VHH binders against p49116. Designs and how they scored, part 40

Target 1, 238 residues: p49116
Amino acid sequence: EGPLLSDTHVTFKLTMPSPMPEYLNVHYICESASRLLFLSMHWARSIPAFQALGQDCNTSLVRACWNELFTLGLAQCAQVMSLSTILAAIVNHLQNSIQEDKLSGDRIKQVMEHIWKLQEFCNSMAKLDIDGYEYAYLKAIVLFSPDHPGLTSTSQIEKFQEKAQMELQDYVQKTYSEDTYRLARILVRLPALRLMSSNITEELFFTGLIGNVSIDSIIPYILKMETAEYNGQITGAS
Key: E = the ipSAE of ESMFold2; O = the ipSAE of OpenDDE; V2 = 0.75 times the mean of E and O plus 0.25 times the DockQ between their complexes.

## First folded at step 1 (VHH)

Design qb5 (framework vhh_7qbe_3; at its last look DockQ between E and O 0.04; V2 from the best seeds 0.00; counts 0 for: pae E 21.7 > 2, grease 25.6 > 24.2, placed apart)
Fold by ESMFold2, look of step 22:
Structure qb5 (fold): chain B 238 residues (1-238), chain A 118 residues (1-118)
Amino acid sequence: as target 1 above (238 residues)
Amino acid sequence: QLQLVESGGGLVQAGGSLRLSCTASGRTYAMGWFRQGPGKEREFVASISWSGGSTYYADSVKGRFTISRDNAKNTLYLQMNSLKSEDTAVYYCAAEDYGSYLDTYDYWGKGTRVTVSS
């Protein structure tokens, strides 16, 4: 009973490492992406409906949708992150790799296609001027997706997703009453999220100086963290 | 495995200049310089793309240090001018693994010591 989301779930403030370096490097990109990941996981965990699913279901759900949730976060925070600058730096690095004949042509094409899809998604969301309430409901629709392989309790997850859709509809109709097609324009953007590759996202944003980190392996730990630990990870304070 | 060897460190008076070199045993992508002062954590100094077209500097060295590279010699350089006592540190050369999609520094030299006397 009650609304799926409250005003506390609309707040989504990403703080970037300061200052932004003149030459982007893996440390800055990884720290920025990590802050966004922890902010996104804290957001999901704070939802009473998510809490009601129980720990095993929570973990399975987030493992299935974390990349889509992260991608929505990238779009929402694209300007504060200077995401277009980050992606341009990555593209420049890839072009240098072609010049030196150091990478597989097939892999480079795959990564470049992913970057283009990500940039197109973020641009389309910016052109629609998606607000914070709309992002919160879109994230909830993505989080409570019952059609990912391997999920249990899909009927309850489906009910939560339908509730998120209903609340988004109500919000859009009240707030944008003179734009009868806004809901449809927003919802049409969601299928693009399924085109985003989790392993390429990990390679682009979460590869550090030493080794690769699998987001799948750390999700149970992230979901169990105390709120004070989340705040430290989100702001970069230890 | 790629090997990086720094050289050119030494003792220099404040206001002086010093040029560091780093020779790689093979091809590299992006390269950079880091430093670690007495009792401090390692910090970024400068980096350069493989082509040499993009360079970046920490605020503390901007305008005083110049990074460059010569790919024919597999060598990275750091020209340090207007040196200050706070520049005293061990300077490390770092290189990205070829085939990486990001600026990732997987290879590190052993470092060369720079001491700036007042």
Scores: ipSAE 0.000, ipTM 0.086, lowest interface PAE 21.7, mean pLDDT 82
Fold by OpenDDE, look of step 22:
Structure qb5 (fold): chain B 238 residues (1-238), chain A 118 residues (1-118)
Amino acid sequence: as target 1 above (238 residues)
Amino acid sequence: QLQLVESGGGLVQAGGSLRLSCTASGRTYAMGWFRQGPGKEREFVASISWSGGSTYYADSVKGRFTISRDNAKNTLYLQMNSLKSEDTAVYYCAAEDYGSYLDTYDYWGKGTRVTVSS
């Protein structure tokens, strides 16, 4: 068996809509998020081990972890996305749209806390100076998580996760040999991903584009999307 | 059953503009416009992905037509500029089912007639 990931899986290039508007409207935010989502899902699809699990298992797996993958993608692409600006815009839009009769104080708090968690997570990853290889392996570890309910082929998924972990360990040991605890510092960030609500993420980044349609329901389509269409999504309309 | 209803067709002079709309009764994946001219086969005009991030055009309309969609309104648009007599056709809206996971246009509108006079 070969490695779980190759150098081709390290590349994670997000192209933002151009030009960036002076005012980040909901459409721009949603389009940006969609591109990231597509990139993340197709990244997963490009992994031979992922392909080996079959379509049903693949879909279930991505449904279970898309929020985590997306969040890692946000962290990884924070600079190119101007994530802080996007989040600020989201907050502004939220504030402008808040009607006391439609949104409870508790809900507002939940959403704001979620935004805070996202920002903190991304900041923490930036502070750790996580590189492209580490992100790739972290995404793989998150992707091949056997502990989600309802998954099939959990033994195989576990095997792939273990491979990802081992390869990450080897990489970190090789690349950051002077930092003995780097691996541990990186891995302990993963629990933060599980604390984030996929529903709130969806609401913040995607409701302006797809309305009340769930990301869960779109995932099979994204995974089946042709390369040409995917490229069009990334690079813009042709 | 999902319904597609086209509107906006009519008579327009060559060089003029027209905007077609297609309203879907529900959510759709990819959407597109097709047309069928007199004595011709139905042909592809333009398509747009679910997110609107990808658009495709037939060579014959590229640069003149713009496809767009508003997912909040479940509406597809076709802005047609610099119309030519050759653009005369019944224009059909098509949509992929959001739940079938098939890469086919599952739904079709009844069409709206566009006539371009010279």
Scores: ipSAE 0.005, ipTM 0.221, lowest interface PAE 12.9, mean pLDDT 89
Fold by ESMFold2-Fast, scan of step 1:
Structure qb5 (fold): chain B 238 residues (1-238), chain A 118 residues (1-118)
Amino acid sequence: as target 1 above (238 residues)
Amino acid sequence: QLQLVESGGGLVQAGGSLRLSCTASGRTYAMGWFRQGPGKEREFVASISWSGGSTYYADSVKGRFTISRDNAKNTLYLQMNSLKSEDTAVYYCAAEDYGSYLDTYDYWGKGTRVTVSS
């Protein structure tokens, strides 16, 4: 019983590394992305329904959906991150690489298509002026997806997803009562998240990971972190 | 300094298979294979991300070649199937440094020669 999400789950504040360098580099991008990933995992862990599923289910769910959660976070924090500037820098670098014949056209095409999809998604969310409550429920709908292969407790997961959908509907209908089709416009944006490759997201945003570890391998460790570790500065060791 | 050493090159008949290996003296980031054939410029063949989750191929080799890596051994592989005379080249292993952005290959091996006979 009770709501799936509380007001505490609406607050989603990314603190960027400071200062922003004059020329964007992989370390700045990776640190920024890592902060967003940690914030997203901490957000998920704070949901009582998520906690109730147990550690093994929690790990499996996040492994299945981290890219979708991360992409929603990018859209929500696009202005704070200056995401358009980051993506423009990546595009410029890739275009120069074609001219020097250092990459296959196929690799560049796949990465460019991913950047285009990401930019279009973030732009569509910005045009709809998605608020903090709407983002929180969209993240919950994505998190509680029962249809990923290999999941257990799918009935409970489906129940929590339905609860997220119901609470989003109630919120939108009450808050945006004059916009009868707002919920439909928001929900039709979600399938695009599954068309974006987690592998390409990892290449673009996490290339500078210390220890050269995959996101899949670090998820269990992030989910076990204490609150103080989530709130600390991301600093490397030799 | 990081060193890359290629092996597995040799003479093979058209339609045959060959597996190239590249061993790094230390940690590498993204890695790839390039080749230079007789009278041709160096060209991209294939690349792989650190995790092995993303692979990219030149159109000329797609469906015939498979790139893979074993990070525990610091080793990169190129499985070459259905070889053609046009695949005759010196094959170079390349690696990105930590902090390189997507496609800057900072380390290169000395190459291994592959000759495909008719």
Scores: ipSAE 0.000, ipTM 0.241, lowest interface PAE 13.8, mean pLDDT 83
ESMFold2 (binder alone), look of step 22: mean pLDDT 85; pTM 0.867

Design qb6 (framework vhh_7qbe_3; at its last look DockQ between E and O 0.03; V2 from the best seeds 0.00; counts 0 for: pae E 20.7 > 2, placed apart)
Fold by OpenDDE, look of step 22:
Structure qb6 (fold): chain B 238 residues (1-238), chain A 119 residues (1-119)
Amino acid sequence: as target 1 above (238 residues)
Amino acid sequence: QLQLVESGGGLVQAGGSLRLSCTASGRTYAMGWFRQGPGKEREFVASISWSGGSTYYADSVKGRFTISRDNAKNTLYLQMNSLKSEDTAVYYCAAGYTEPFLSQEYDSWGKGTRVTVSS
């Protein structure tokens, strides 16, 4: 069998809405996040091994790990997204919208801590100078995680994860041969993803979009969408 | 299959305003408005992204029309201001599961609602 990932899976190009407004409003943030979400899901969909699991299993798998994939995407696309600015804007919006009678101090703390965790994670990944191949493999490892409850075909998922891990190992060994512990340093970042709440992520980035709709509920539809360019430009519409 | 139902069309005087609505039977991601005037080809009017954060307009309606959507209600809107006689057309709601910026990718269409602008 061939490799789990090909060079085509390394490419992960996010196009931001244009133009960037002077003031990052909720819609801009939500649009940016949505594009990243779609890109992440379509990336997963583009993997033959993912396709081989079948539609039901695919959906379940993405439902289980979309937050982690999204977060890795944030880290990977942090520069193009101006993530720090987006996060600052989110905090600002949160502060401006917080009504003392609607949001408890504990909830505020949780949300702020989550933002902090996101920032720290992305910073840590930047410090490690993770490249596109490494991100692709990390996303694959996260995607093909057999340890989520309720998954079918866990044996096959595990095999794919192992394959991703092996390919990552080979890549790191080849590319960073002088850095003996690079693989370990990279992999130890993955647990941080599991500590992040999908609910809070959804609230922070997608509130303007979804309202009462959950990311979980729209994942099947996203996976059925045709891949498109998210460049904010009309093509073929005259 | 996704069903789209337009409403809000009618007769309006030039310079007037009209608001069109399109209700979808299910969730959609790509949504837009098209129109077909008498003896003309169907043309793009406006589109809106999934999140609503990005909107696009034909040059002929830019500054006059506003597209918006309520995903919770699966409803698309078109606020038409400063209407002109040349805006007279059957307006069609379009939806699909592709990028909303690509008119060719829409796979569901409403039956249309007629807008007539009188001089």
Scores: ipSAE 0.022, ipTM 0.509, lowest interface PAE 3.5, mean pLDDT 88
Fold by ESMFold2, look of step 22:
Structure qb6 (fold): chain B 238 residues (1-238), chain A 119 residues (1-119)
Amino acid sequence: as target 1 above (238 residues)
Amino acid sequence: QLQLVESGGGLVQAGGSLRLSCTASGRTYAMGWFRQGPGKEREFVASISWSGGSTYYADSVKGRFTISRDNAKNTLYLQMNSLKSEDTAVYYCAAGYTEPFLSQEYDSWGKGTRVTVSS
């Protein structure tokens, strides 16, 4: 039954739209986020254990965890994306929206709190210097979460999650043998992903591209895409 | 609050030229010009990306109007040549987050400047 992940699942290369505009705009932010979303879903779809669960279970899993996978992707690619610059531009836009009375004060407070939690998560992951192998296993642990409501085949999903945990443990112990507590420090960061709101992530990163259509509703179509179309979405090529 | 102030409107003979300006009070992204003629709905005229690299025009003004911007001055321009009686309208400056030519959804509008083309 072999390893859960191979070296092909460790590769996670995000290509940004070029050139970066002098003033960031909704189009650039949405294109950057769209590329990360498709890269994350391509990653999940390529895992043999994921494929073995069947189409209905695949859709249910990704609907339940896409925001957590996306958030791990943001943390992993924060430097390449210039995420701190993107978040600063979003904060500036929200402050202008307050001055123009276009959003309720309660909603803006909720969105600002979410941005703070996202920044804190990304900073904590950068401080721990999480490598590409560790990110791949963390994403697998998040993907194969059996505790989401409405899932079928939860015992099989749990078994795959346990395998991802075991492989992460083996990797960390071999690669960071002198750092006894590294695995524990990494795993303690995962619960923070449940604090991330899918609704607010859509509002922050996807409003200009998706309009009012939720990511949840398009997941079945994304999972069925042919590889060539998928690569076009990841790179923005037409 | 973002404010857009148009200027440069007036009376001009058919075949003549006018240059409209729109000054923004703050940061802008995509910008455009719209117009509303007598008894007509507001219609798209032209739009321009932040960088100035992408411009879009309504068919009715292509080849006669040129949109441009000066980001150092937060100013949008519309050079209108070969003016026709049909170009008589109130011209509105608009700014928003939508890229030009993808959508007409702008969230900030000026109060307009009147252009009257006489025969």
Scores: ipSAE 0.000, ipTM 0.096, lowest interface PAE 20.7, mean pLDDT 81
Fold by ESMFold2-Fast, scan of step 1:
Structure qb6 (fold): chain B 238 residues (1-238), chain A 119 residues (1-119)
Amino acid sequence: as target 1 above (238 residues)
Amino acid sequence: QLQLVESGGGLVQAGGSLRLSCTASGRTYAMGWFRQGPGKEREFVASISWSGGSTYYADSVKGRFTISRDNAKNTLYLQMNSLKSEDTAVYYCAAGYTEPFLSQEYDSWGKGTRVTVSS
């Protein structure tokens, strides 16, 4: 009966590893991405509605949508992460490899297409000037998605998604009252998140930190972390 | 079928230098060095594009290690300076079509060469 999200859920503060290396490397990229992933998972687990679904359901839900949550986090934290610099370095490396006629074109094309989609998404969100409340509700909408294969309790998930949509509508109408079509412009951006490959996201951002372990396999452990363990992962400290 | 053979490992004093080599049995594209210390997970050390125009380093080795290659000899190098006890590990050579950090699956790996840094 209360609101789905509180003001606490609007706060989304990413602390980057320091110092930033002179040359970008997989360790820095993976540590930065892992901090964002852990922040996103901690954000999700802090929602009472999410906990109310039960551990099996909420774990399956996050396994299905972590890439969408992570991509929204990349867009929200793009400036803090210097994401454009990271992506430009990766693109430059791939273009140099193509120009030198040394690498497989099929793999490079697949990765480049993913990077272009990611850049386009982040640019569209920046152009819309999405605020912290809007990001929180967009994350809630993708989190409480009832249409992923294999989910249980889909009726309850759908009700929470509808609640998120209604609260976003109320917020936008109140805050941006002069912009009648803002909500529609925001919501039509969400389908693009499902076009992003979770496998390519994992390869670009998580290779050095996870080794042979998939994001899917670590999600249950992240969701069960105590606050102290979570803080250790975010700061990179024990 | 591609074979990678590392060499140059050994015992060295802290503050010393060591150069590792990795020779490939055929053409390689992107290459890199990884290491695994006692009781630790395998970690990234450095990577290099085919031309040598792009290099990347782990923060822990930046400014101390230099990756390079000689494509005429199908050989990858890692020059390690100012060695620390924390650098003690088995060092592995890896080769792929893209820079190793862009892929979970590397095309080829060497068997490793051991580096021990005494205090």
Scores: ipSAE 0.000, ipTM 0.121, lowest interface PAE 16.0, mean pLDDT 80
ESMFold2 (binder alone), look of step 22: mean pLDDT 82; pTM 0.839

Design qb7 (framework vhh_7qbe_3)
Fold by ESMFold2-Fast, scan of step 1:
Structure qb7 (fold): chain B 238 residues (1-238), chain A 117 residues (1-117)
Amino acid sequence: as target 1 above (238 residues)
Amino acid sequence: QLQLVESGGGLVQAGGSLRLSCTASGRTYAMGWFRQGPGKEREFVASISWSGGSTYYADSVKGRFTISRDNAKNTLYLQMNSLKSEDTAVYYCAADSFRYLPGTDYWGKGTRVTVSS
């Protein structure tokens, strides 16, 4: 039984659509978010433990945790995405919509609270200076979460989560030996991910998906993609 | 409650042209055109930013369709050239004043375009 993650699982390189448009719009944001989602799903598929759970179990697992996994990816890729610029543009538009009395203030406030929680999470991770190894293990801890409703093989999933936690502990203690409480500071950030609404994440980042496609419906397709097809999705051929 | 009204649809021969219009009852931000053909789900056609500075097209319509807007008239246009039978669909105008994203909260009822062979 080797380690849960290898050095290949630490590499997480997002390629953004180019050029950045003069004005941010749904197409650019959706394409950027889709690339991150595809990268995150491809990352999960590359883990031997994930494949060992079997297709039905691993698909259900990702359906349950994609929002947590995606949010960690947003934090990790915040600079590459210019996420602060994207969120500022959305916030500005939402505030203008309130001033024009066009939509429910309650709904706008709910969406604004989600954006502020996302900004707070990303800022917290940046302040902790979370490295690539730490992000890989945090994503693994989130991925191998045994406590989502409807999951099968929960004991095996729990074992993989515990292995991820153990390997993160070993890494942090060896790499940041002088910071005795670093692991605790990192782990206490994770519960905030479950307070993030997957429906609001979908509305903010994936509204540009064509047709009535939901993230829940697209996940099985992404997980079954071959590498060449995946590369086509994340780079676009236009 | 924003209202969008499409017009300009009709029957046209393959290779012909049509111009669709969509008039909004108030101010809009990003706007777009979507279409739904027989037995298909709605698909993206084109979008335009509020200033007109950025436009995006589906690959199937690039070089044939042009999206434009006149903000003084609260009107969105789609100029359709070199029409093909595959362009036969109900065309929907989309806008969102809540977010800059077209097609989230506000849709028109659609205008039918039929391209005959």
Scores: ipSAE 0.000, ipTM 0.137, lowest interface PAE 12.8, mean pLDDT 81

Design qb8 (framework vhh_7qbe_3)
Fold by ESMFold2-Fast, scan of step 1:
Structure qb8 (fold): chain B 238 residues (1-238), chain A 117 residues (1-117)
Amino acid sequence: as target 1 above (238 residues)
Amino acid sequence: QLQLVESGGGLVQAGGSLRLSCTASGRTYAMGWFRQGPGKEREFVASISWSGGSTYYADSVKGRFTISRDNAKNTLYLQMNSLKSEDTAVYYCAATPGEYSILHDYWGKGTRVTVSS
């Protein structure tokens, strides 16, 4: 049988809302994040191995790992998104809220710690100069995680994860043959993704969605979208 | 501080149409409609981004309901077509305020829709 991922799965092109506003606001941040989330889910559903697991398993997997996929996408698209500018705007808002005693200091501390973890993760990935093939395989490794509670077909999911790991190893060994420890440096970054709270990610990047419209509730809808419908959503095109 | 006021509810025959409106007292970003039927939990119906470029619908209403907005009027709309008895509910408007907010969504008091037969 063929490889888990093809060259088409390496392409990951985020189209940002245009124009960028003079002052960042929740709408621009949410629209940008939503486009990245849609791109990430469309990327996952395009994988033949993922399709083969069936609709119920697909929904369960993405519900379990969307935050990891999203965070990897933020790191991969950090320059396109001007992510540092977005995070700076959020931090400025939080600091002003502390000074005005508008929000719980405990909640603000949790959110700031999350932002620091996110910045450190993105900086680490940038420092390693992770390429498009490496990002594709890292996303596949987190997508095909057999250890989420409530999953069915766990043996098949584990086989796909192992295949992703093998193909990443082969790629890195061929492409970066001179750097014996590159794969290890890349893989030790992955555990940090599970320390990132999906609830805080949702609040930071999807606060422009109304409070009871959770990412969990939207996932089945996005996964059922036809290609034309999906393309309309991520580009805003008619 | 931000106030949301729904209108347009009423009694309608199965297969009929209604248009709901929700007017905000100030600037909003994302907006949406939720409903609560008799003896049921409040459920998501539809949402729309500030620009109107992104819309989401519950499977039960897709193809029958259309969400839209008029930002100049601070008003959200829900066009409901081909109404079914199962659509009978109190419909609530929800909004994210026009400034960056990490903790607050705003809700209206609701407008009642009754579909006969």
Scores: ipSAE 0.000, ipTM 0.175, lowest interface PAE 11.1, mean pLDDT 82

Design qb9 (framework vhh_7qbe_3)
Fold by ESMFold2-Fast, scan of step 1:
Formats: sequence, C-alpha cells, structure tokens
Structure qb9 (fold): chain B 238 residues (1-238), chain A 119 residues (1-119)
Amino acid sequence: as target 1 above (238 residues)
Amino acid sequence: QLQLVESGGGLVQAGGSLRLSCTASGRTYAMGWFRQGPGKEREFVASISWSGGSTYYADSVKGRFTISRDNAKNTLYLQMNSLKSEDTAVYYCAAVYDSGLPFSEYEYWGKGTRVTVSS
C-alpha cells in the first residue's frame, strides 16, 4: 500500500505570539506551548493511517503520547521558540528559590532534573542535525506506540509503527548513505522521551491554561476541531 | 486580595484519619500544605499543581497523606491516614495566586488549623 507519510507531513511551522515580552510570564509560555500542542495534534490528525484507527483509538493514542510528541516538537522548534531562553529564565527562578529556601528541595530537584533531561534531548537532536523528514518519522514512531497501558487495536498500531520505522530506515539510507550508523544514533534518542514526566511538562508549560483544565481533558476537544479552528489556534489569528 | 480559610482540624487518636479543607476566595495556581509542630520550624507537607496533574509529598508523609483539589469549588484537600503523634501541628494552606513563572513560591497563606494526634 502507499507510504505512511507524504511530503505534506514534513511541513511543521510554528507561529509564535507577539515578540517575547521583556519579562517572561506564565501566559506567554502557555500561549507558545499551546500553539505547539495544537500544531502537533493537527499534524497527527492529518495522517490517513491515524484517521483509519477511529475516534476512540485516536484519542487514547494521543492521551498516551502527547508528552513525547510535544517534546519532539520542542526540539524541532527550539530556535523559533527561543526555548533555551525560556528554560534559562525558569532555571534562574528555581535556583533563587533554593537559595531563599522558599520551595521544597525535593520538588526543585525533580523539576531541575526534568529541565536538564529536556535540554540534553534538544541539544542531542540539534547536534545530530535531525531534518524535517526524520522528525516526521520519529513523531510517527512515538504516535503509533502499541505498548501504552489501556490501548485497544494494538496489533494495527504496531503495524503502523513498523511501517514508520521502515520508511525512516529507507529515507536515512538513501539520504545519508555514507553514514552507516546514523539511524542507530537517532533511534537511541527516543527512550529518553519516556523518562520525561508529563505532569512536570504540564506544570512547566501549561500553568496558564484558562479554566485550570488538564491536557488530558482537552485532547478529545482538540482532536474534534474543524480545520479552520485548528488554524486559528495554531496562529492565534482570526 | 486572595483569602485562604482552612478547616477540618481537631483531636484524633494515633492510627486514625482526618481530612483538612482549604477554601480560596478566587482562582489559584499551585497550592500546598505546610505544618508547624510544637517547638519546630514550619515544614513542607504536600503540594499540587494548578491542574491537579502533579503532586509532591514530604518523605515523612508519603503513602499516608493524599493531596487533592476541586477547582470548581476553589477548594484544596489533605486526606491524612495512619496518623502519628509526630503529625501533631498547625496545618497551613498556601497558594500561588498571580504566577509570573512556573513553580513560583507561595504568596498567600491561611491562618492555620490545629491537628492534635494523641497516643
């Protein structure tokens, strides 16, 4: 049958809100992160194989992997987001909180470890110079993960994951023919995504969400949006 | 101006249970419970994120206490099980109201509710 992904699935363009404010705040961070989340969900929904799984399976998959997709998106869009600047500001804030003994040391350690893991992941992807096709296939591999608890239709999901991995292998072998071990170097980066807490990601990037709703609760709503609504959320424009 | 009001404190026997509540006068971000026992400094007990998706506990209470929140009611809860005499303290509710950055320190505090655990 046809390929899992087409050239249209390589395009992943994040539109940032108005210029970064002089003083970073939770609302700017949340707006930026929400645009990336909506872009990631729209990307997933555009895949015919994903649509073929049906509404209930689609929702369950995205609920299970949204943090992995979001983190890959952060890595891919790190420059346009000025992610290093955002993370540096948060690190400085946390270090001042340690010095002033205002927050639990255990809480700060967990958050700092998460930020360091995120920084290391983004730096590794940048050092490997991961291209748009490779990012698209890596996102597909994490999206079609059959091993999350509570999933149904796992055999079909596994088939799509294998297809994503096969197409990534074919692409890398043709495009980077002189680098025999490139695929291995790329794939060994993926397990790190599952070490990143979705709860810490949610608190770090989505604290400013209106109505104090969880990402898990809004995923079904996002996946049911019409294309025009998606476009409005992605750009923040009319 | 945000106001926090704690309730649910009282006298309880060792091994017993007690549930504390804290009602906020408006929307809050992160919330937490702290306590101060006789002759001791104030210590962290538990915290919960704005969505309820993340919780953190002091080692001394892990497995015994559960923090939760009901954002529709602007209310924070602390379910305390298997209480020990060492848990005797005044329990304070704390909140982040106007967060500039994630993981901001607690800006608003309640007056506290007293918990006494008898042997």
Scores: ipSAE 0.143, ipTM 0.538, lowest interface PAE 3.8, mean pLDDT 86
Fold by OpenDDE, second read of step 2:
Structure qb9 (fold): chain B 238 residues (1-238), chain A 119 residues (1-119)
Amino acid sequence: as target 1 above (238 residues)
Amino acid sequence: QLQLVESGGGLVQAGGSLRLSCTASGRTYAMGWFRQGPGKEREFVASISWSGGSTYYADSVKGRFTISRDNAKNTLYLQMNSLKSEDTAVYYCAAVYDSGLPFSEYEYWGKGTRVTVSS
């Protein structure tokens, strides 16, 4: 059957909107996030095993795991995105909302905790110095998760996940032979992804995406659109 | 499949203004305007990103044209001011994946609306 992932699936290059404004506004954040989301979804779509599951199953999988994929993408692209700056900007925008009394104290706490979790996760991944192959396999593992309710073809999904895990294991063993516990250290980070709220992620990064539409609702459209390369793309200048 | 329908075209005097609209049948990503004048090739006019945060204009229309969008209405706009005879063309609405680049391949195209600028 061949490997689940190829070298082509390792490439994950995000092109940021240009120019970067001095003050990161909601539009810039949303554009950046949208690009990452699209890249992530199209990455998934590029996997033959993913294609083999069919459109309905694919949509269901992505709906279930888009937040995890997106978060892994944030970690992987943190430097290119200047994620710390983006998060700081988001916090600043949140402060404005607080001042306007638009959020409850509990909601503020939830949002701030979520931001903290995102930052910590990304930092932890950076500390582990996760490489492109490892990211690709991790994304595959979260993508082909049979744990989500309502999925069809769960046996096949499980098989793909296992294959991703095995390939990751082989890669780590080969590439990091002196680090016996690297695989475990990497895999143990995955639970953190499931502690993160997709709703809060959506609120933080995708406010104003397409009006007030949800990521869930646009996923089918993203998966149906033609693949575009973001590498070397320069967004229009004002 | 996404359908794009342009409107707002017509006859206008030089120096006048016109506002074009493009309504999409569904959700859209980056969108743009193109135009094709008599005997000319189709050329880029303006583009706008997903959120509207990025815009790009052809040099020939900079300062005169403004592209905007209302995502809630799935509508793209082109405000054209200080119109010139050379602006006479069929204007086409286009939608693309997530690129505002002038020469990007757009996935969806409208049928166009005619703008005629008289001297």
Scores: ipSAE 0.006, ipTM 0.247, lowest interface PAE 12.2, mean pLDDT 87

